# Ledger of designs, part 31: VHH binders against Mitochondrial amidoxime reducing component 2 (Mtarc2)

Target 1, 303 residues: Mitochondrial amidoxime reducing component 2 (Mtarc2), of Mus musculus (Mouse) (q922q1)
Amino acid sequence: GTVAWRRTRPRRRRQLQQVGTVSKVWIYPIKSCKGVSVCETECTDMGLRCGKVRDRFWMVVKEDGHMVTARQEPRLVLVSITLENNYLTLEAPGMEQIVLPIKLPSSNKIHNCRLFGLDIKGRDCGDEVAQWFTNYLKTQAYRLVQFDTSMKGRTTKKLYPSESYLQNYEVAYPDCSPVHLISEASLVDLNTRLKKKVKMEYFRPNIVVSGCEAFEEDTWDELLIGDVEMKRVLSCPRCVLTTVDPDTGIIDRKEPLETLKSYRLCDPSVKSIYQSSPLFGMYFSVEKLGSLRVGDPVYRMVD
Short names: E, the ipSAE of ESMFold2; O, the ipSAE of OpenDDE; V2, 0.75 times the mean of E and O plus 0.25 times the DockQ between their complexes.

## First folded at step 11 (VHH; framework vhh_lunsekimig_d3)

Design bb6 (from w7 with N58E; at its last look DockQ between E and O 0.79; V2 from the best seeds 0.00; counts 0 for: pae O 4.9 > 2)
Fold by ESMFold2, look of step 11:
Structure bb6 (fold): chain B 303 residues (1-303), chain A 121 residues (1-121)
Amino acid sequence: as target 1 above (303 residues)
Amino acid sequence: EVQLVESGGGVVQPGGSLRLSCAASGFTFSDYALYWYRQAAGIERELIASINSGGRTEYVDSVKGRFTISRDNSENTMYLQMNSLRAEDTGLYYCAAGTYDWETGEYFQYWGQGTLVTVSS
């Protein structure tokens, strides 16, 4: 195929179909900890960034480098983060605040960590914040680690050997992909089925979209938002971690997960990926870097 | 209990063909991705072919066009049709079945015992 060949026959054109509007943008600097709502963000190939704060570039680990999730330590969801003059300020119930620098000395120890079946590096954030988390959680010794872009990230295609067609991308401490998206309508629909209503924060999306029908995001393959182009990776499978109440740190272990299982199970053709995990929201990779903001139209790119 | 049993290995001349089978029991076969791995003497196992629950296949370059993976969900059996065999295809061939546990974040595979394929003059 040459350019001349393409000019002599009909070709599909790409066009934009608006499917909604960005209603909320969240960044979760420390995995399992409370998110930060922002009005504008840069979208990098490793996820969302606002200033020096990057999505899931920090993670709490045990002494042996294994990750700690809200399943084991639900109170992590109550740790709040603010950015002040190149420092992170952490707050949690019953704790004095602690301040740590975002830029760590290169001489700090690098840990071998393990997260969702893959090894990844993390630079130690120092004894003071390690003791802070240890005192807060009380169950064992913990440390805080930070990823930086000079380190090798995780490539999630290695988790799915039968799915090599997935885009080749790397992540730091996110579970699966650089960007996670849910519509407001999907949450509204879920809440019509629940005795105790839940908030979007249970699901920890980066981007929330308004102005579409419930579960419409299941069909979105390629998106344009602001300057950013994104491509679908996977549906987001949900587990018991989504039953942790973000306001109380109490794990229910049943809802909203059991309700989701009643109507959100996958098609049989992809059962080898998802098994019995219900699907809620979508994972995306970044094809064109740029900026996006609350209020931006969300377009599908269609042929 | 989960079992994967390979069969069909043997001695074959270069350029010949061989068909391997993997009989499975103890799990819902149609829900799993299935794999063939190959291990030559003195080196680590190498993934050579895969097929997901929906029948999508993938191959490494060294076998693409020569090997065909398939599955029969009604017989709980996976196959590997090997054509145009070469000396470097000699090794122990393993069947595997895998899934991802989203609660623990661990990818898990069940393994067979292997069947030997020898390609020699």
Scores: ipSAE 0.353, ipTM 0.731, lowest interface PAE 3.0, mean pLDDT 88
Fold by OpenDDE, look of step 11:
Structure bb6 (fold): chain B 303 residues (1-303), chain A 121 residues (1-121)
Amino acid sequence: as target 1 above (303 residues)
Amino acid sequence: EVQLVESGGGVVQPGGSLRLSCAASGFTFSDYALYWYRQAAGIERELIASINSGGRTEYVDSVKGRFTISRDNSENTMYLQMNSLRAEDTGLYYCAAGTYDWETGEYFQYWGQGTLVTVSS
């Protein structure tokens, strides 16, 4: 049997072109709460990690397991988080601080949760923090849940059933993808069109890139940052959450979303994906695990 | 009111052909991804073909090369051309139209009532 030596075509040395620099990195431990700025992060297949804390591995839910976001409870964006080795400290206006262990007992109840129409599991963080969120939001009873790495995440096939060509990845409570990236230049461009200027926190990215042109990130297919390789998945469709003021927790429901709709709509060929949602920011999957830091050059990988 | 109505099902011999239609109303048809599902007796419903708003098609391996999904936005109708039919293709066929509500983050689909396809000698 002639073992046809499939000549592994020498992996054409991908050329690296620098397209920018990492200017900021944010992790959002709890979905819809304030981000934590970090200098260095590990990029895992499921998103960013800082120590034992993973991006969007915590989520506020109703008692029936349904997800709660800043869309429904805008004041969630005012919850600040301090990272410690073994604990998270939560703070919010008018509340006493609460300290949560990062590692939960295995005996804690697992809930069936629903996130963007999909089922996912979450381990209960306990009655104390549940009461804390309930007292803070004052609308109904809430619980805090944590994703366990032993649990099954949401797969690309479930997230995008009509888009089989997308990369195979799994996420916990992020909306669409493991990594979210926006350039500073894109924000500057948007602000030239706004009466009231907005800051990057309105859009809740993981990675901010400087040194590129406005919306140049739309053209980036494969990136190397630090020792991390990532591949573009989709553009980020923007919703009413972008109209929540990160400093006040007040939802405007108009700006900057209406302005974005005026000039950042998708191509008609992909309308089934994005519909009438304007595009701002890019989603990436992690192809090669590693670490990146603020100040790292961002390279486009070109065949 | 949103409606999806399948037609074209029936009995056919192995190796035969059928063309299914799904007429849609009550929503912006052109903005939706379209799907054909089938459900055989005792088996879970399975996705067999899809077409997005831009016309990109996807097929499961079992129907690849035999089935063709298409859409006519002017008529608000999607089609499934089925050739070289096999006994294992027997089942209830459903059309669906799906999209994301990015404001709420919810994915939803509208469904038809189904049309029966029987492949028997």
Scores: ipSAE 0.024, ipTM 0.417, lowest interface PAE 4.9, mean pLDDT 92
ESMFold2 (binder alone), look of step 11: mean pLDDT 81; pTM 0.787

Design bb7 (from aa8 with S50N; at its last look DockQ between E and O 0.19; V2 from the best seeds 0.00; counts 0 for: pae E 15.3 > 2, placed apart)
Fold by ESMFold2, look of step 11:
Structure bb7 (fold): chain B 303 residues (1-303), chain A 121 residues (1-121)
Amino acid sequence: as target 1 above (303 residues)
Amino acid sequence: EVQLVESGGGVVQPGGSLRLSCAASGFTFSDYALYWYRQAAGIERELIANINSGGRTDYVDSVKGRFTISRDNSENTMYLQMNSLRAEDTGLYYCAAGTYDWETGEYFQYWGQGTLVTVSS
């Protein structure tokens, strides 16, 4: 058995240092599909939420329950979602729009799904949307599944068994953590090194911060934004999936990944965590639930 | 086959010292992060110290300054030097080695059998 522990707060009162301002908030209801920019969000222990729509609570799977990746199906990034309180409306090039209810019949099948080497449940969203994705992608039969909070998510212990010092949290279909954050300055710096410039959407962050130095977020441990307190999990390792153009659905397979590899590889002391993957952006867990919005100051808690 | 074997446990008075060893075989030792865990009776096993493949160390607050983790890659052995021992340090001490392959998404972790440390007057 493996146990997790949480770092205790210092007994001294913490000081706040403003490190930036929230410039953008994104929610990605369906994993790999297009994000939705919002001006205000709730921040739950399992990620961002607007109304009944939750970040990465839906994912596309094959008939055997395995997650479909943008490496296999880059055109998923072109599926746009309209946020509604009780339903989602999906649009994609060459397709009639489809509407699906957020509340699914309890009789819908619960699939045993697999992502990043872990098992997780998902309730089938029905044959109509399954056929819709199958017709759009054209390569095989696909289904859409939805997580609900009565299901067991992927815990820190399962995600990072070798990193038992990490705080406890749980995620549905996000890669690794409830919240993903990148600074605008880090993107600006990356773009100075690229022939073809890229946009933030290549990296799919939930929160974008302005007003700090490039890669300053690498050093942030505990943050206060609006009502929300967050604690650093790990850096975000990047793979070939970051080379999918969010406007065209075309995968480059080289850039921006090769450029990131030239200057963003981890220190040798943490190669057991990150291997040869370049690092861009930070993962956070939610320690105090609440709301945050575009324009909120971002504070680092120091000591 | 993979093995991790702890040694060096025993009975010691409060304020005393012990040095634990964890001998490893069956994998490329230098590629793995290494860990010491402690389990007191009736309590969940807790991580107390770790050292990654590059030698970076981290400790829980309760042992910081008293315990020192180290590794000798030439001998495939990890150590835990425990100084200023307290009664609450009593427990079964496990070593572990692990790695996570971001390319495949697979996790591997190996555990030792544990060595008992008793701190009593």
Scores: ipSAE 0.000, ipTM 0.171, lowest interface PAE 15.3, mean pLDDT 86
Fold by OpenDDE, look of step 11:
Structure bb7 (fold): chain B 303 residues (1-303), chain A 121 residues (1-121)
Amino acid sequence: as target 1 above (303 residues)
Amino acid sequence: EVQLVESGGGVVQPGGSLRLSCAASGFTFSDYALYWYRQAAGIERELIANINSGGRTDYVDSVKGRFTISRDNSENTMYLQMNSLRAEDTGLYYCAAGTYDWETGEYFQYWGQGTLVTVSS
């Protein structure tokens, strides 16, 4: 049997072209709460990590396990988080601070949760923090859950069942992908069209890139940042969450979303994915694990 | 009111063919991705074929080369041509139409009631 030595085509030396610089990195430990700015982050298969804290591995849920976001409870964006080695400290207006351990006992209850129509597990963070969120939001009873890496995440196949060509990845409580990226120039462009200017926090990116042209990120397929290789998955379809003021927790339900709709709609060929949602920002999967820092050059990898 | 109505199911011999239809109403059909699912007795419902709004198709391995999904936007109808049917293809077949809600960010699917396909000698 002639073992046809498939000549591994020499991996054509991919050329690197610098397209920008990392200007900000944010991790969002709790979904819909305030981001934490960090100088350095590890990029894992499931998203960003800073120490023991992983991006969007915590989530507020109703007692029945349904996800709660700033769409329903806009004041969630006012919950600030301080990262410590073994603890998270939560603060919010009118509340006393609460301290949570990052590592939970294995005996804590696991809930069946529902996120955007998909099932996912979450370990209960305890009654104290549950009561804290309940007292803060004052609308109904809530719980805080944590994703455990031993649990099964949401796969691309489940997230996008009609898009089989997408990369295979798994996420905990992020909406769509492990990494979310936006350029500063894109925000500047948007603000030229707005009466009331918005800041980057409205859009809750993980990575902000400077030094590129507006919406140049739409053309980036493969990126090298630090020692991390990323591949584009999809554009970020924007929803009403972008109309929540990150400083006040007030939801407008119009701007900047309406303005975005006026000039950032998707191509008709991909309408099944994005529908009428305007596109702002890019989703990436992590192809090669590593670390990146603020100030790192952003390279496009071209064949 | 959103409606999806499957038709074309029945009893067929192994090696035979069936064509399923799904008639849709109450929503903008052309904007939705469309899906065929099936559920055999005692087994979880499985996705077997899908077509996006642009006409791109995908199939599970077990039906590749035998089944063909298509859509007619002018008639608001989705089809599943099933050839070379096997006993293991027996089950309740569901059509679905899926979209993302831009307000909530939630992926949502409308479902039909299903049509029964029985492959038996």
Scores: ipSAE 0.025, ipTM 0.373, lowest interface PAE 5.4, mean pLDDT 91
ESMFold2 (binder alone), look of step 11: mean pLDDT 81; pTM 0.793

## First folded at step 13 (VHH; framework vhh_lunsekimig_d3)

Design cc1 (from bb4 with R56Y; at its last look DockQ between E and O 0.79; V2 from the best seeds 0.00; counts 0 for: pae O 5.2 > 2)
Fold by OpenDDE, look of step 13:
Structure cc1 (fold): chain B 303 residues (1-303), chain A 121 residues (1-121)
Amino acid sequence: as target 1 above (303 residues)
Amino acid sequence: EVQLVESGGGVVQPGGSLRLSCAASGFTFSDYALYWYRQAAGIERELIATINSGGYTDYVDSVKGRFTISRDNSENTMYLQMNSLRAEDTGLYYCAAGTYDWETGEYFQYWGQGTLVTVSS
């Protein structure tokens, strides 16, 4: 049996060019709630992970399973989360803290949820936390659900049926992609155009990069950070959620979104994707799993 | 009222060609990605061709090199040129137009009623 030695085409040694440094990492355990700053994170195929806590694996829903975001309930951004080994501690203005187990009993009910027009499952986190959110928001009855890794996530094919050329990945409750990245320089640029300056928290990125030019991240296709390889998926289309003040929970509905619309609209060739939404930040998928830390150099991988 | 109307379906012999048309009305055609789907008997509907607003096209492997999707924004019409047709291409063909509303998080897709393509000797 002639073992046809498949000549492994010498993997063209991809050249690495440093384009910046990781200055901040945030995980958002609960969608639309306050981010947790971390110094180190694992990057999984479905997003960032810190210990047992995964980015946007929790979501507030209505009783009918529909997603609730800061678009509808701006005060969600005021819910702070403390990460513990086995528990999440939630705090919000005027509320007593509540502690939730990270691991839920398998007997907890699974809901059919709807997120951005797509169906996804979520395990109920229990009546206590449901009541907590209901009491906090005071608008209607809410539930908190958790994505179980045994569940089927939203695939790229479902997320972007019109864009079959995109990478294949799966997400739980993130809007578009596993990883969201913004540069500090881009924020600085935006702020030169604003009367009221905004901070990075308005845009809720996972990774913030320093040391690059404004919107240089728009040109990054493949990145190496730590031992993580990631590939660009899409730009981040911005919506009214960017007008929610992360410190007050007040929604302006104008800035910085209007300013972004003035100079950050998409190319006409991709209007079918982004429509009239301005672009700020980049979405990445994870090609090689690993870990990254604040302070890690960010490399562009070039052929 | 949004309308998508397919035409051009029929019976064709293996190796033959057929051109499908989809006339659209009631929405901003140029802002939408356009799709052709097909559904064979007993099989789930499948996406076979896509063209975005910028003219980028994508195809499933089974039709690649044989089918061509195109659009005429001035006429609000999309086309599917089908060459080298095979028996396995038999099915109901649907045109669709879709886009995301990122503000609301809603995905919109409009569908035609379909046109039947039969490839038979």
Scores: ipSAE 0.024, ipTM 0.381, lowest interface PAE 5.2, mean pLDDT 91
Fold by ESMFold2, look of step 13:
Structure cc1 (fold): chain B 303 residues (1-303), chain A 121 residues (1-121)
Amino acid sequence: as target 1 above (303 residues)
Amino acid sequence: EVQLVESGGGVVQPGGSLRLSCAASGFTFSDYALYWYRQAAGIERELIATINSGGYTDYVDSVKGRFTISRDNSENTMYLQMNSLRAEDTGLYYCAAGTYDWETGEYFQYWGQGTLVTVSS
């Protein structure tokens, strides 16, 4: 397989400007399912990790390996995950809880899966959890798959053919990048424009920052948080999935997306990436691995 | 109906120059990233140059300094200026235009039919 290489940067004296404070950290072990708030996390080159649980290393797929999104199955957002020693415990409305091991037998089948128009592998998590999701969603047969680091991820070259200036990285089942960040002020501003207020969980960020101005994160290129250095990848384009209420699993299809479209469309110079999708939040890659925690100052690094 | 039509191919001596054009219709040209690919006989098609909606350009190492991609959004046309041509540049040259569909989360692109460039003595 192909190996994605990280871009190198010349060593220079760096100045730090504090731009805020980490107010919340979320991991989303299973794509489209409910997030878990944590106080501290490791930040790996493939995303956040808390103990043995990794951000978006699990994904629900159809029998043919195609990913299932909350657009098709909005009730996925109601599946809650408890982080345990070597196990995940899943709960959902109307379901008995189920427990699955984080470390799967190496003999479990490896599926060829399809995600964002790209192929990626996933190890089958077994028939019990597959039946559990199938019973919960009721619409067809589903399976749960897990990524592991011995598998080939999706590379920047495959994700963004026209943006070859982006730093090299790989992702498992996250849409686009290892880390997603939004400020609290951006949500507050959005809510001033909405008739029905929304929660940050609609947007599924990994890191929430307080103490800055609304949309200030649009300008953040390189960040230092705790021991971790991050580099901006792209803005986060939003689609109708942003309209799924995280508490009810009901898709509105209009808000907050229509309001975002009224003031958050991209500059013409980047229409080849974003088209008419409104932008809310930022994607980052990890340049220096380490740990970060709620309460850490967020610094912008500047030359 | 989307249409990409290449032109400007031909036979050129080593060291010579050619300018390829790609005329586009059926979509909002200025909103798309544009690409030149080439395909030598018996070889898979390779990306050689790209230009995004904002005019950022990039090239494969084998053509850097010799080829220049450009776009004219008012004419819905992309160009490839090829200088200092070598025998290894011989092949079919395709233009392409690409976009993301964030509602489905998929990337896709449109293709031209190709124009032949032959570099021979």
Scores: ipSAE 0.415, ipTM 0.758, lowest interface PAE 2.4, mean pLDDT 89
ESMFold2 (binder alone), look of step 13: mean pLDDT 81; pTM 0.785

Design cc2 (from bb4 with R56W; at its last look DockQ between E and O 0.14; V2 from the best seeds 0.00; counts 0 for: pae E 17.2 > 2, grease 25.2 > 24.2, SAP .714 > .668, placed apart)
Fold by ESMFold2, look of step 13:
Structure cc2 (fold): chain B 303 residues (1-303), chain A 121 residues (1-121)
Amino acid sequence: as target 1 above (303 residues)
Amino acid sequence: EVQLVESGGGVVQPGGSLRLSCAASGFTFSDYALYWYRQAAGIERELIATINSGGWTDYVDSVKGRFTISRDNSENTMYLQMNSLRAEDTGLYYCAAGTYDWETGEYFQYWGQGTLVTVSS
C-alpha cells in the first residue's frame, strides 16, 4: 500500500479579546473557612497558591473521616487564617488563636477521608488543633487534615464520570475544579433582586473579574490572565451553603439561593448535569501554569 | 421518542477511511454533549470520542490524530471521520447522549443501535 506522511502539525491561530480585569483574588486554605485576599498568586494545576499556602489543602473532618462543611457547621466561615513563614495562624470568635506548622511530621496519621462520595487521603494536623475545632464547634469531635501533593487527588473522571469531554485535572479538597471565577457585574445584578444584599464572599470565588456585563463569564471558554491559561470546566451549581452569612456564620437556608433559582436555572437540555441547582459563576482548570495579579487584564482566547 | 441512528459502517481494508453519521431526534440536539463508543467482540464497550455542545472535542489515545468527531446542529447529526483504520478498530460503533443526575449520581445514557465497522486484510 501507499503511505502518506505529514511533517508538521498546523499551528493554532488565536485572537485575544479583553473581557475584563482581575479585581480580587481569594485563597481558602481550609475548606469552608474564611478566605484570604491576596494581590498576587501562583496558579498550579491543583489550584491557587500563595507562598506555602494552597487553596483548599486543609479540611475539617469528623473522626470517621467524613468531611464537614459550613452547611453542617456554619460557624466555620468565621475561622480566619493568617500566613507566616511556615505556619498557619487560626482565629475564631471566642477562641484563643492557634498556630500550626504547614509541614507536618511524616509520622502523623494519614486518614481515609470521604468528600462528596469520593475517597481521598489527609494527614492529621495533630491533637491540639483537633481539640481547638472541637471546642469551637461544640457538637462532636473534629479533626483537621492536610493534603500532600504526593497523595492521589480526585480526578476529572471521578468527579464527572459522565462528562468524558472534560479535560483532565486533579483537585485536593476543592469541590469540583482548581479555580472558581465570578464577575462583579453578576453579583451587582443579583443584588438588584435581593431585599438583603449579599457580598461576593457568600460565593467563595478564587478570581473576581470587573469590567464585563453580568453573566458574561457564562460564555468564556479559554482565558489568558497574566501568563496563566485557563479552560472552562462547567458552571458552578449553588446549594444552601451560599446562604451562610460570611460575617455572622448564620445560615438563612433561603436567600440568596431562592432568588437565584428564580432566574439562574439551567437550560432543560443540560438538566442532567445541573438538575434544580441555580448557576452562578464558572469553574476552570489551569492549562498553562504561571502567576496572575489583581489588576491583570482578562483575555478570552478565540479561534 | 428519543432516537439515535448510526450509519456509514462497512468493510474496509487496513489504512482505509470511513465516515460514520449519527442522526438524532426526540431531544434538543444542540444542547447536548455527544459521544462515540465502540465495542469489539468479547470486550466491554469503550468511549472513544466526545464533542460538547460548544464543539470542544476529546479522544482516547488510541484514536487521536486518526479520528475526527464533528457535529452539524442544523442537521441534528454527529459524525465520526475515521482515517488510517487498523484491524483493532473493528467493532460495533454506537453514538450516545449522556445524562448525569447530580442529585443521585447515577448515569443514564441514550444509545443508538450501532453500526458495524470491519477492518480486514
Scores: ipSAE 0.000, ipTM 0.121, lowest interface PAE 17.2, mean pLDDT 85
Fold by OpenDDE, look of step 13:
Structure cc2 (fold): chain B 303 residues (1-303), chain A 121 residues (1-121)
Amino acid sequence: as target 1 above (303 residues)
Amino acid sequence: EVQLVESGGGVVQPGGSLRLSCAASGFTFSDYALYWYRQAAGIERELIATINSGGWTDYVDSVKGRFTISRDNSENTMYLQMNSLRAEDTGLYYCAAGTYDWETGEYFQYWGQGTLVTVSS
């Protein structure tokens, strides 16, 4: 029997073109809270990881399990997080710091949560931190939940049932994808159009890239950063959350969102996805796991 | 008031064809992704066909090559052309229109009441 050696077509060596440099990396342990700047991060299939802390694996919820974001509670953006080996330290204006363990007991209650109309599980972080958020926000009772990797995340099929062509990935509490990327140049461009300048924190990216042209990131399909390979998923549709001042927690509800709407609307062909939301930033999935660092070159992978 | 109304269901012999329609009203039809679902007896509802606002289509494997989803934005109507029907295609067929409101963070989907398709010899 002639074993037809299927000549594996030599994988055409993808050419690498440098398109920029990583200038900043942020992890957001708690959804809608302040980001933590890091020098190095692991990129996992579900997003960025620093030590035991994963990006947007914590979320504030109402008692009924519904997600709470800075859209409803703008002051969430003022909650700062310090990463420790086994603990998160939370701080906010007028509050005493609270320390929570990264690893929760398995006996902690699991809640059925709802995020953007989709169901997802979350383990309760306990009454103490729940009371802390309740006392801080002073609007209603809140809970803090943590995603457990043993839980089922939100899959692409559920997130985007109309977009079956998208790569398969799973996320915990991120809005759309594992990795969010914005270029400095895009921010500069936006700021040329604004009376009040905004900083990158308004947009809460994971990775900031320098050394490219404004909105060049819109053209990036596949990237290599460090030893991480990532693939474009979608553009980032912007909402009223971008109008929350990260330093004051005050929500403007207009800028920079209105300005973005003036020139960054999606193509009509993808209106079913983005509707009237302006696009600013790019979402990526992780195709090859690895690590990246601030200062790493960003390569576009081209055939 | 948002309405989705399916029509075109009925009894057909194996190998036959049927065209379903879904008439929509009460919302901006062109901005929504459209879907056909079906539910067979004792089975969970399944997505069988999708068409986005740009006209991109997707199908579950079991209906590929046999079913065609289409939309007419001018008439606010979605269609499902079903050819080479099989007994396993029997079920309640639902049309749906859905999208995310990224401003509010809400996902919503409108549903029809369904139309019965029976494939029987």
Scores: ipSAE 0.020, ipTM 0.304, lowest interface PAE 6.7, mean pLDDT 91
ESMFold2 (binder alone), look of step 13: mean pLDDT 81; pTM 0.788

